# Designs tried in a protein design chat: VHH binders against NADH dehydrogenase [ubiquinone] 1 alpha subcomplex subunit 10, mitochondrial (ND-42). Part 15

Target 1, 347 residues: NADH dehydrogenase [ubiquinone] 1 alpha subcomplex subunit 10, mitochondrial (ND-42), of Drosophila melanogaster (Fruit fly) (p91929)
Amino acid sequence: TKKYSVFNAIFDKTSKRFDENSKVICVEGPIAAGKSKFAKELAEELDMEYYPAVDLDLIYINSYGYDMRKLDPQLPPSCRSYDVRNFCLDPSHDLAAQFQIRMYMLRYSQYIDALQHVLSTGQGVVLERSPYSDFVFMEAMFRQGYLSRGARSVYNELRQNTIGELLKPHLVIYLDLPVDAVKKQIKARNVDYEVQSKVFSDAYLSDLEQLYKQQYLKDISTHAELLIYDWTAGGETEVVVEDIERIDFNQFEADIHNKKMLDWRFPLEAEWCEARIKYCHEKPDLMNYFNVPRFDVPELVRSADDGKVWRDVWFNAPGMKYRPGYNADMGDEGLLTKTKIGINQGI
Key: E = the ipSAE of ESMFold2; O = the ipSAE of OpenDDE; V2 = 0.75 times the mean of E and O plus 0.25 times the DockQ between their complexes.

## First folded at step 5 (VHH; framework vhh_7mjh_2)

Design s14 (from s2 with S106G; at its last look DockQ between E and O 0.43; V2 from the best seeds 0.00; counts 0 for: pae E 12.3 > 2, grease 24.3 > 24.2)
Fold by ESMFold2-Fast, scan of step 5:
Structure s14 (fold): chain B 347 residues (1-347), chain A 125 residues (1-125)
Amino acid sequence: as target 1 above (347 residues)
Amino acid sequence: EVQLVESGGGLVQPGGSLRLSCAASGFTVSSNYMSWVRQAPGKGLEWIGRIYSGGSTYYNPSLKSLVTISRDNSKNTLYLQMNSLRAEDTATYYCARDYTVRFEYGSGWTYFDSWGQGTTVTVSS
């Protein structure tokens, strides 16, 4: 338990920690492809940090384990919870637009954490999807009529304002399952809201596959290495590791027109330090891009009356009245002055 | 009572600059998030930017290079400095008390309460 010096951290060179395994790997593929099992095994075999698929529990389960969805009976309809379960069962709901924007936001937040880890430790990361591929879900929802033109416009604006702030992955691994195999795996997983889903039609699943293959994989492969596997019967993680070990991530050095790894080409130590500071210390500034309101899209606007009810209910919920560590109702014995979570206290 | 009063609007030439003021009573601006919002004739509301209780600011990315938000805590007054004004900036400008909750994941609903009556800016020759 040797204490790490803050002084030493200030003077550490970021590039000094990088090696062959200081890579960002994104595992992509359709719903129920077995991505979680594969990504976790891949991270273990490569000694990389694993980042599981994001979900709305990151929003609805507070720091004390209280599920904020229990507050729905006290909230106006416009402020009630809406997660992947609700989307599967009622995709035409007005809250589907907020849900999709929140999914992009969660992937963006997690990706910053992954970049922070690589730049701070030199250890590589394996993520299940990324903010770069999130738009395939937005476009598929739009094609099925689940998002308005206004909601799509808001999403595209938020993405345009944020996506350029990140560093693209070194490698994308796409686990390919045809629509029929996806439907079979959804049935095999036997998750109630997935099996009963109004969303997982042939049209929606086909649109996702088309958007992945014809837009995302084409776009990302200009900057990242790409591996594609037929995952219909699953596969051996060891074979994928072997394929990764054959990739020359520095091949771009032989061709000045090659854009691969462009985001990771830092000629100066100061540039590595600036990237590390950006993702380690300026995450709140990056997340502020998502607090740009649009008043012209009704399903994304809340009235002051609804907002007041939401705020009063939300911030008087178990564990929400004061900052984490200061809520006596949750067993906290806080030694310092209590501060509220919100705009004036505890933020 | 809570009240917001905007002032400083008027006619300005294209390329000109203007500073708007928002005087608050019944609450303290330094203890709240405050936003500037505008509405062009016949169009919807467009958010300009906010100042956080701690004094940091965040702007609509489309307007960041053109505007600066500040406050004077001793006068309980919010300001919007606008530079390089264009005909498209012709609008009624409002200040509003801002209840954006800053979660790590941006998880809260945003709403605005206690709007001012607005001050009109016209950009023309």
Scores: ipSAE 0.651, ipTM 0.853, lowest interface PAE 1.6, mean pLDDT 87
Fold by OpenDDE, look of step 9:
Structure s14 (fold): chain B 347 residues (1-347), chain A 125 residues (1-125)
Amino acid sequence: as target 1 above (347 residues)
Amino acid sequence: EVQLVESGGGLVQPGGSLRLSCAASGFTVSSNYMSWVRQAPGKGLEWIGRIYSGGSTYYNPSLKSLVTISRDNSKNTLYLQMNSLRAEDTATYYCARDYTVRFEYGSGWTYFDSWGQGTTVTVSS
């Protein structure tokens, strides 16, 4: 793929790739609402790229398929893995804060990829959740006492420093289920760590619902179109598609005071180009916001001693000695012609 | 033995500039990530910025002061250039060897395994 540059932009106009389907759609809803199925179907119907919900497998499973969580017995407690399963089973654990921050990070990263895709190809995208709604989980966790005030502060600061770098979605679709229905669905899908979880209490689920409806959806609707469906008994994707087709996403262009679709109003091709360059080539810079060390929240700090042990174990794991594609022990070829670059060597 | 020694601190007037140095021994600065951290009186530690082994830098977005991190490989020394100093920049400044693990998407985990003793900067009229 040719590197998109300002020079190339003269010949490859970003705006020309855009059509009526060049939209960012985020599917939202409570846990076990059927978002995955719906979002996938929607993407297929609209011929859009589907982005599934992120999870910490993206962190703990390396490029060779090795699950780094296997190393936990060799790691200090502060350095062990903590994913959604761990959260469900032990929500009061100190690593819950890191977990939530990482979830935001992953959603943020994914969203950048989605923006890159839309801007580069013109193909729309359907995401399961977004970084914009991630705070709903953080706040719910905080309300239930699973996050410290310090952790919340760090999260909010991180969000404040990052979220404004993105282009807001064109459309948010909220699949609405009452708490009782959510509980029923959780039982029905019978995921062991979910069924056993004390996290999915009426209080927590109610908090999620409230935060989604009263804060997130209200806020995001100032910019994005919003479709809400009662999804208690499921729904038909075709109906939603029809509703989407009725939306005029361009109706706000003439109103400079209307915030709807504001992030997507680029009067100049150069601005489109700039946006494309940003998300295509500057993602590492955007992601650097997550690399700001914090000292004020103990549960987000790793000691030097623990870190050293972690490092030794982590980078001796299969496929971890070198960047992906440079590990001979994992069967990588062509190494003689490749410059060996360490996984943590900054450019 | 790994050792970091900061120097260059002192009294400076508001609006002034100051360059801090961090002399490293026992390891090669250019082969490591290095960070500057400060601690204002009565406050916690605040990360200022980092220089990567490749020479690129990243600074705390929350900083309002103008800072530049650089290094001299021949001297195995890290530098912090600070401009337009304010009273709020009064702090003890530390250099640290930075270990940051980057994930594939460009973010990771950071810890510091070695610290200097610090050098104090006082910004006062």
Scores: ipSAE 0.726, ipTM 0.882, lowest interface PAE 0.8, mean pLDDT 92
Fold by ESMFold2, look of step 6:
Structure s14 (fold): chain B 347 residues (1-347), chain A 125 residues (1-125)
Amino acid sequence: as target 1 above (347 residues)
Amino acid sequence: EVQLVESGGGLVQPGGSLRLSCAASGFTVSSNYMSWVRQAPGKGLEWIGRIYSGGSTYYNPSLKSLVTISRDNSKNTLYLQMNSLRAEDTATYYCARDYTVRFEYGSGWTYFDSWGQGTTVTVSS
């Protein structure tokens, strides 16, 4: 039995839902740092739920497995798909701005799911990156000329309107890897669009490192515990587990001037219940905070004509006519009371 | 076929209140998302807020303490209540039929397929 598991068994009461395991841990670092392997191993060791890195498959693969990217020939250019492969191969494309905003939205959405999990079950979570660090990528893209000043303004406005609604993580783990080691790992992974890409230059990777260390890590460490590891040659997950076990996450509860863990101090049961309701039942409202139209950034504005074409094509694709479970064309049964996905429904 | 007609604009003193109306025809307000948008003289368009088909609302965070959107489904009419008006609120105010992409389908895009002619609000002594 693992040392951490023994500690949990010794100190955990059988009826207690929310305890020392009920933590939000974010794993950060450059591309190809080995975050996925480490985060998955850490989640297993701590008996926590693992949340992998988001990608645009979450938008483009519908609940029946149909890939909405197949619709691109039927869509206006402004409405076509654009994912990480497109970004790596054509980063100056007008759709890069929407791509990065969607990445933030997906990380935000995943983080809400993680908060819901912690607050409803008491089981902790390990996420591969988070909405709190997402701006690092936006700023690096801006510095390389992939985003306009207007697009950056839209992103920052969206972040300002949304990020404060979340609860900051308890722990951030940064896997530190120098730029030349990152480039070697990209080649070793041998993903075709990554190795062909001009995006992963020394300049871009150095900007990411500077933004992580000089902005993100400095800011988040005032709220979360921070562990930094040299991961150039990889590392031992069990060493990190031992370091985590030595952290007293409650050390700062009595100090109202200290921001450590402030988001997780629920002195009243009503406040705990409000947080649970918010993340378990009000996700559509939280996601609505992203829907603030701006009219002044052309690459982020969809014309009514393009929008009408997109709507007609998208909502007539396989499995998209009705809500999931209600599409007879995909073999669903029990369809007496199904509701079509309409022009303006929900959210 | 689709028509939107704003009314209720005019001259208002600083600190005053005003309610704008948007009469809709050719479609049902309660079956659609509806937005208010304004344009100050010499400025670009600024989104004010939206009412969803289910009746919930969302506002531009810069304006949310100053405005309230409501509707009367029996009159097929959208309203914008504005309070504590300032000189910077001087603008032409439009209502629009709003299509906002739900998160599951790529949230981040909104388009407006029908607009009213606008009603002008002037805030001055």
Scores: ipSAE 0.632, ipTM 0.859, lowest interface PAE 1.5, mean pLDDT 86
ESMFold2 (binder alone), look of step 6: mean pLDDT 82; pTM 0.807
OpenDDE, look of step 6: ipSAE 0.661; ipTM 0.861
ESMFold2, look of step 9: ipSAE 0.000; ipTM 0.250
ESMFold2 (binder alone), look of step 9: mean pLDDT 82; pTM 0.809

Design s25 (from s2 with V101T S106D T110V)
Fold by ESMFold2-Fast, scan of step 5:
Structure s25 (fold): chain B 347 residues (1-347), chain A 125 residues (1-125)
Amino acid sequence: as target 1 above (347 residues)
Amino acid sequence: EVQLVESGGGLVQPGGSLRLSCAASGFTVSSNYMSWVRQAPGKGLEWIGRIYSGGSTYYNPSLKSLVTISRDNSKNTLYLQMNSLRAEDTATYYCARDYTTRFEYDSGWVYFDSWGQGTTVTVSS
């Protein structure tokens, strides 16, 4: 894995790092489709960096391995953890809206890291899902009554303000499982909260499939190549690799109205360099677009008293007082006195 | 003790401009996110915009052409410049210390822990 450097930004031609394998590939499909196994194998076969599906462990497990969910007894109800397990067992909870927004933000953050990797190293990436497909879960939750109209409005505003800042993937691979096969695989995996889930009804799973096929795949295929596979019985990754090798990613050159690969068509070296700088150095600015308060959605508003309790509990937890590498309570050497540079201040 | 004191409100003609001030004591504005919020008579709270600790700003998209947020670190004071005022801008304006954040562990929540008393802006006719 290569590190991006200021020296490279000044002297190296960004376009010289790219070859036929400098691609962003997103693997999509319903839950329990076998996406993780397939995406990992695909990344290995293509010599690409693998990005696993995001989950709330990225928020709740700190850099020292401490599980922040253990703090729940010290927190007011509005500040307690709520992850995929909680969603499966209690989808009508007020914290479901925060959960879905956090999932979008995590996918967005990971996608920036993936773009940084491609633009800095020239190595391609394979991701499980992306910020572009996240809305299918939001819409399915809304259709089942798990999100208010206000929460949906906030989500759509945050997405509209952020999605246009990214570069769309080169290729989307959709692993297709009908609802009956999804339900069978959920049972076969035998994860307790999934099997007992109130969420994985025929209606919810059918809504996800419809949203994927009739909205997401249709929309993304304007800019990305699309491969769809019947994955009911699984499949061979080598067959998909052969199909990918047959794709002409420059086919758009035959038609001026073709928008495929538009985000990746940089005629000038300066434009490639600007894109690299954006995702390597300006990630904090991109993440700032998520700080848009709405007071008309009570389930997304925290009282000042609750927020103060949360901050005091969370940032005095093991490993949380200072940034990673500076926490003496976890055995770190280094800065032991209070300074601004040692304080943990977010993503 | 943390205190925020707004000033600069009053009666203004439609199309006019007005600059509001927010003097902070007990903490440093440059070390915190600071927001401006308004409440029109009989309406809920509406967020106007934010200045980040680093000095960059982000505005409510429906208001960004009408407002500018700035600060003077030497005076520990926040400002809201408003231009092309309309009757719909009649409201009580508040500054607030803003803990709405994108950091990993609080990315879905809106909360402000210190509010001023507010300053009233009336745009007549």
Scores: ipSAE 0.435, ipTM 0.754, lowest interface PAE 3.1, mean pLDDT 86

Design s28 (from s2 with V101T S106D G108M)
Fold by ESMFold2-Fast, scan of step 5:
Structure s28 (fold): chain B 347 residues (1-347), chain A 125 residues (1-125)
Amino acid sequence: as target 1 above (347 residues)
Amino acid sequence: EVQLVESGGGLVQPGGSLRLSCAASGFTVSSNYMSWVRQAPGKGLEWIGRIYSGGSTYYNPSLKSLVTISRDNSKNTLYLQMNSLRAEDTATYYCARDYTTRFEYDSMWTYFDSWGQGTTVTVSS
């Protein structure tokens, strides 16, 4: 009941789990800037949980390591896989709109997990990008003609309905790499679909930089601390750690008009408990905001027949018919015996 | 044979209330996700909201304060209660079986089958 919820909040002191390192840090920057190496090192130095960049392997690789993309020959065109490789090589495809919405959804899902971690354990987190910066990719795709006006409208509506449910990061670190350096690093990394990409033009990369600097960084810095580094030649993670240690995250206490850390200024223990419950137990409700159907954007509409074929193929695929641990086709024991994988603490 | 029949539309004054009905045959509404969709004259389709097989509801955020979806399992009938009606609510209203997936990786795809003929609501003085 709500009465028991309030009573539990009094005795479940979420704030007891917090210390000076209970922070959400987002590492941002252009493609090939070295964000993954830096973010991982930063998380290690600060004893924080590292969240790598999301990709569609989170959707396409199931619990048994089976790649669902292998099912494409059995699927109608509207249901076939489309990931970052496909986007790089064929950005004008109708599935590019679903791809970008899925990227936002994955970043949103991961960010909820990061908030859950901080609020449950008190341990800080370091993420590669966030749902807050995802729109720079959507806008750059739109400017290049890869998304219709309808798809952009759907994205903006979904973002508007969801972004306000999250807690903004405490700190954003932007690794700055100019367009020419980005192109050199893409070539140096020598990933085939990136080098052959139709997307990584001067126009696209310039649009991303402009959207990051003139929109995202400007907007997020009203609530989050911001550190910007010239990362053309890379840098030393220890220097960034020293800069972070100099930040006074409680500077707002000296100025009531300062909006920094506003999302993290809960005056009552009950409010901290409510936030913890929201991100720990109500994630399915938050993700349901993405289930707003739109019929006015053809590339996001799937026929009932196509949807039925997709369901039949996907949920009869290797490892997909039953819950993980119950699929005999993947070598699981205990199919139909009600035996679960885990510690058996009783008979 | 699967069939949906909407009823309850008509002329309503601004600020009024109206309840629409959708009678289903050939399947059980309580076993399916069911949605209400509307189409204003000369405009595209707009999704209103959904009732899940378990009875919980989820609404288009733009319309949540104005509508309520419910069902009567004994009558195999879906309802849409609308309050504080405005001129912009003038539309043909449809009920549909909602096959939009519950899974995160495909939750954005819109697909419905088994639509009715619709029932028209006109809001004017």
Scores: ipSAE 0.108, ipTM 0.575, lowest interface PAE 5.6, mean pLDDT 84

Design s30 (from s2 with F103Y Y105F S106D)
Fold by ESMFold2-Fast, scan of step 5:
Structure s30 (fold): chain B 347 residues (1-347), chain A 125 residues (1-125)
Amino acid sequence: as target 1 above (347 residues)
Amino acid sequence: EVQLVESGGGLVQPGGSLRLSCAASGFTVSSNYMSWVRQAPGKGLEWIGRIYSGGSTYYNPSLKSLVTISRDNSKNTLYLQMNSLRAEDTATYYCARDYTVRYEFDSGWTYFDSWGQGTTVTVSS
């Protein structure tokens, strides 16, 4: 809690922006379930902001559209790109641990942006997956031998330091697709690295389903409303909208032991204002909770020599020498005195 | 060139306190992130904490009640103050120049380019 929150509570009534659709909705389910199409349609029907599934393009594509993966030949192996394509084709690579942690960080960062949107505008949000469900991928990777015990330990430490800082979703919608149907849809999508991947085995997909249903959905349903649909043949978004309209998000008012919506039960306007400030202005502080170095996990520790090479290469890449809007090489007209974009600028 | 020399280790009784020093040459500690790391006999390395170039500190949550990191810019020296020492704190303690890169999502990844020789702390009666 910041001292500015009292002033803002008096002059900026955060709660007045809320209506019945000021909700956080997370769409969950296995790969190839049709989550993107459904989530986008749901957001349109409910007039909510849509947040698509995160991917490492959010890290590798810079503000000018330059793909930083093109720098890989100039980088030591520990600093090269590793994305979902690499994971599908080579899941046992040392960089798989960094990939999974970066996926958690991206979902965490996006979720903060979604909370900021709801608390600042009152408009609801629909997200494809969330930081709350990310651990099912980490655990499935570990069970298949793709992550070391050390990498799993680091992930769990980072999650423990960060997950409690967020507000849980109001509603989780799980699109249920059995393993055999997931495999058929992967083939139907015909994405080359997915079809060729050994990752999407019966064991891996069964582990994901078990972790989703036995751990994530069970845990999140104590605080969030939960809707589960058989999505094997797809479904009608209108039917889901009608189901959502039947949910009483305030039923907890009749039962003091009901934990539903607990994170959203602020009794004072000052507390709503503090939450808004936290996610609008303190995102860098929240992201700094990921700074927990471990030396017993070599694949997650970059050598100083490798880091210096990475800094020199990335800092001098197209669009990276100066702040966005100040890179003449990319067609910008900026200030005469340029401000450098450094790789040691924080988060 | 760059050199780090730790000192101040020794035998200390359980519940006691000790202050370790790390003298730096070839670079300025106030312009760098600096970390303390320890290694107990037969165990792996354990990170203790960091002091940022601006002077703020961040500690391993398991150790935050035990330790304080500080520096003296005029002496180009880093310090680790330890209180309420236990037998489990018996280790060789190292200081290191912490070259942590924090750009966008690289937060949480760190590496060290210079280490000292270490100084041994033994907590025993």
Scores: ipSAE 0.014, ipTM 0.429, lowest interface PAE 7.1, mean pLDDT 84

Design s31 (from s2 with Y52S V101I S106D)
Fold by ESMFold2-Fast, scan of step 5:
Structure s31 (fold): chain B 347 residues (1-347), chain A 125 residues (1-125)
Amino acid sequence: as target 1 above (347 residues)
Amino acid sequence: EVQLVESGGGLVQPGGSLRLSCAASGFTVSSNYMSWVRQAPGKGLEWIGRISSGGSTYYNPSLKSLVTISRDNSKNTLYLQMNSLRAEDTATYYCARDYTIRFEYDSGWTYFDSWGQGTTVTVSS
């Protein structure tokens, strides 16, 4: 759309100064709240980069568009695909634990990319959810018996090892929908596995709302600005933009005990440069903090034999034998410097 | 054909240091990822860290300041150096050939091919 606000004019004037326009905005709320439409419109109005909600297609659809889920018949049960559809229809499956850890890692990886964008370009970002809110899904799954105590322990350990390495958002916008409205919107969207879901019970949805409001929003608001909207009938993005324009992101300067924007207080250019290097060049090191294997949680352990089968099947699949640009079976013309994917090195 | 033998364990006083060795035969340590893992009495296995074929090291964040993994390619041997030992470091220590697959977001999978017999470390005064 072609919609312009006073905020666009302000960004046009300050776009050459990273510290004035480098804002991270996270859009939060329950399933079916209309977050995608709102976040995309918000990003357009504020001239910010939009990051859509992560899903397992980021893992299962390779760089050539091949769907790796097609390999499932060749794989042992522990190595088969398990995504949001599978979770909705069979949440008690052993692979639900890996699914939740993968969702956290996807949000974590996307958030690093968003920080990289802000620090390298000065352009702000709008994300649908973040690694900071992901635990509400893990806790709700645990309360419903979909995760073991061991799986929950592993998740909490991985989160504790990684969450402190990130910069908290400047602003969190929560789109509030009560459980009844969520159930109505799920029916209205008419997605087959959502309507038939064993997961979207009153108990699960109430647990998510309680965890969001009583834990996440309370905790994140110590460091981030918070805007909450009743979104049962939807709303106008322009009204939210006007509310954002009224926020004083520097009010912490009037109170030494105010922790708002603490992660973003870089008094020296050297500190800005260090943050840029961390998120632009050291992402592989950050992702390596997830490599904490736990052998006492059976649903998160893959046998040696299963792992070898997975490795052989996945890295001989269409487009997976060589780096993107070098797979002749997919029409690539890069022939001189083929680099085989390092399957033993956990790429 | 493939064999791993750990050594260097024993009784050590709190605050002391130890260096464990893992001798490999039937394959080349420098061509593989190699991990150290420990098991305290009555507890599960805990991953300590790994070294890549290229020599890069990766550690469990809870243990990073206390341990160093290295190797001697000429002796086909892996080492674990531990400093400032505490009673809670009492465990049986294992080395393993590591095929842990870290493909983007695929965490939580543990896949070790070959294990040693272990060497026991007791931290007590």
Scores: ipSAE 0.043, ipTM 0.524, lowest interface PAE 6.1, mean pLDDT 83

Design s35
Fold by ESMFold2-Fast, scan of step 5:
Structure s35 (fold): chain B 347 residues (1-347), chain A 124 residues (1-124)
Amino acid sequence: as target 1 above (347 residues)
Amino acid sequence: EVQLVESGGGLVQPGGSLRLSCAASGFTVSSNYMSWVRQAPGKGLEWIGRIYSGGSTYYNPSLKSLVTISRDNSKNTLYLQMNSLRAEDTATYYCARDYTVFEYSSGWTYFDSWGQGTTVTVSS
């Protein structure tokens, strides 16, 4: 028999939850553009769920607030932590390739959660960046020599295996900041590793802008609506809301060659229900598409011995031995039989 | 001591089927994760799929409907069944002892042993 129930499709009527505000909106732009403040305000004004920019704290800070980076002295070099601070200060490190793949995986995981939210509740979502734009960082890193050809090939293979499984956003909002304004804003924010960064050169920031404008925005605008704003002096979220309200998301109905909203055109209730099931119940299957061999790319390979040490250290760390609520070392008083945390951690 | 020997490759016509074998010695396949990997001429490595120690399988989504991985524990041998072969399936096929750790956000994997490969050519 079929894996998915046709009975659920007939009686669930997932499409009935959708209204004009059941939209996926992605806020894009360079570093320091003010995306977080804008995206949060936009989500509040449109009554949508806000998804902040991902970072590696989602991997390194466990459910009890313990920082797994403290384990680095117990780990071999290939297993030690490497986050945005490390990247800014030491971008030529072997772990930079793993860092970029992890950033893509985190954006991918968050985007699935956002799709699940829209398909389950009908409430729209606003995200800071998405897996669709993540490649601009990968390509900029490659151009600066921070990634090998092998690492780039692995990234492209992982992206090709996964990106087609998602539904593209309805709307992309790009906050435009020229390179000189980006550099001024980095100095104004005065974050120590950003100011001291070896990465934020004119070349790197110019490459990011070029990749955003010449590749990402051109590609995504065939399927998503696009709004671009000069955000050098910031702007008023209310004005953007008014512009969004003027968009006709059903304009494609008048032109068979219009690809806008193609991923969201489901002719049958069964197809809406299958999409809902995919993102609500099959997330672990989608995330397993990232388990691709990299044995010919040294900087992405851990030896069997290193992997054993990592596993033993990480899953005996504070709060990691059992499921949240069952770790006595963290003060938990679980009433059920304790079970070890699986190798794959949810975020 | 640890050895993996692939066999069963050769010339096959488009639309045909082929079964590859991987004979293991020096360790027990049922106690390990085992993978099949291929490399087409002039292209990078492509992971085909994995069989877990418990016997369940997981496949590369691009190949899921075309391949089946199985094993015979009594013969300590791994198999890859391929159906509806196309010219794009022309590649050298490898079996590997898989020590992949499924860390949710790690984005890494590794193999500690793999074979010499067997070549499959799909041509009329």
Scores: ipSAE 0.006, ipTM 0.198, lowest interface PAE 11.1, mean pLDDT 81

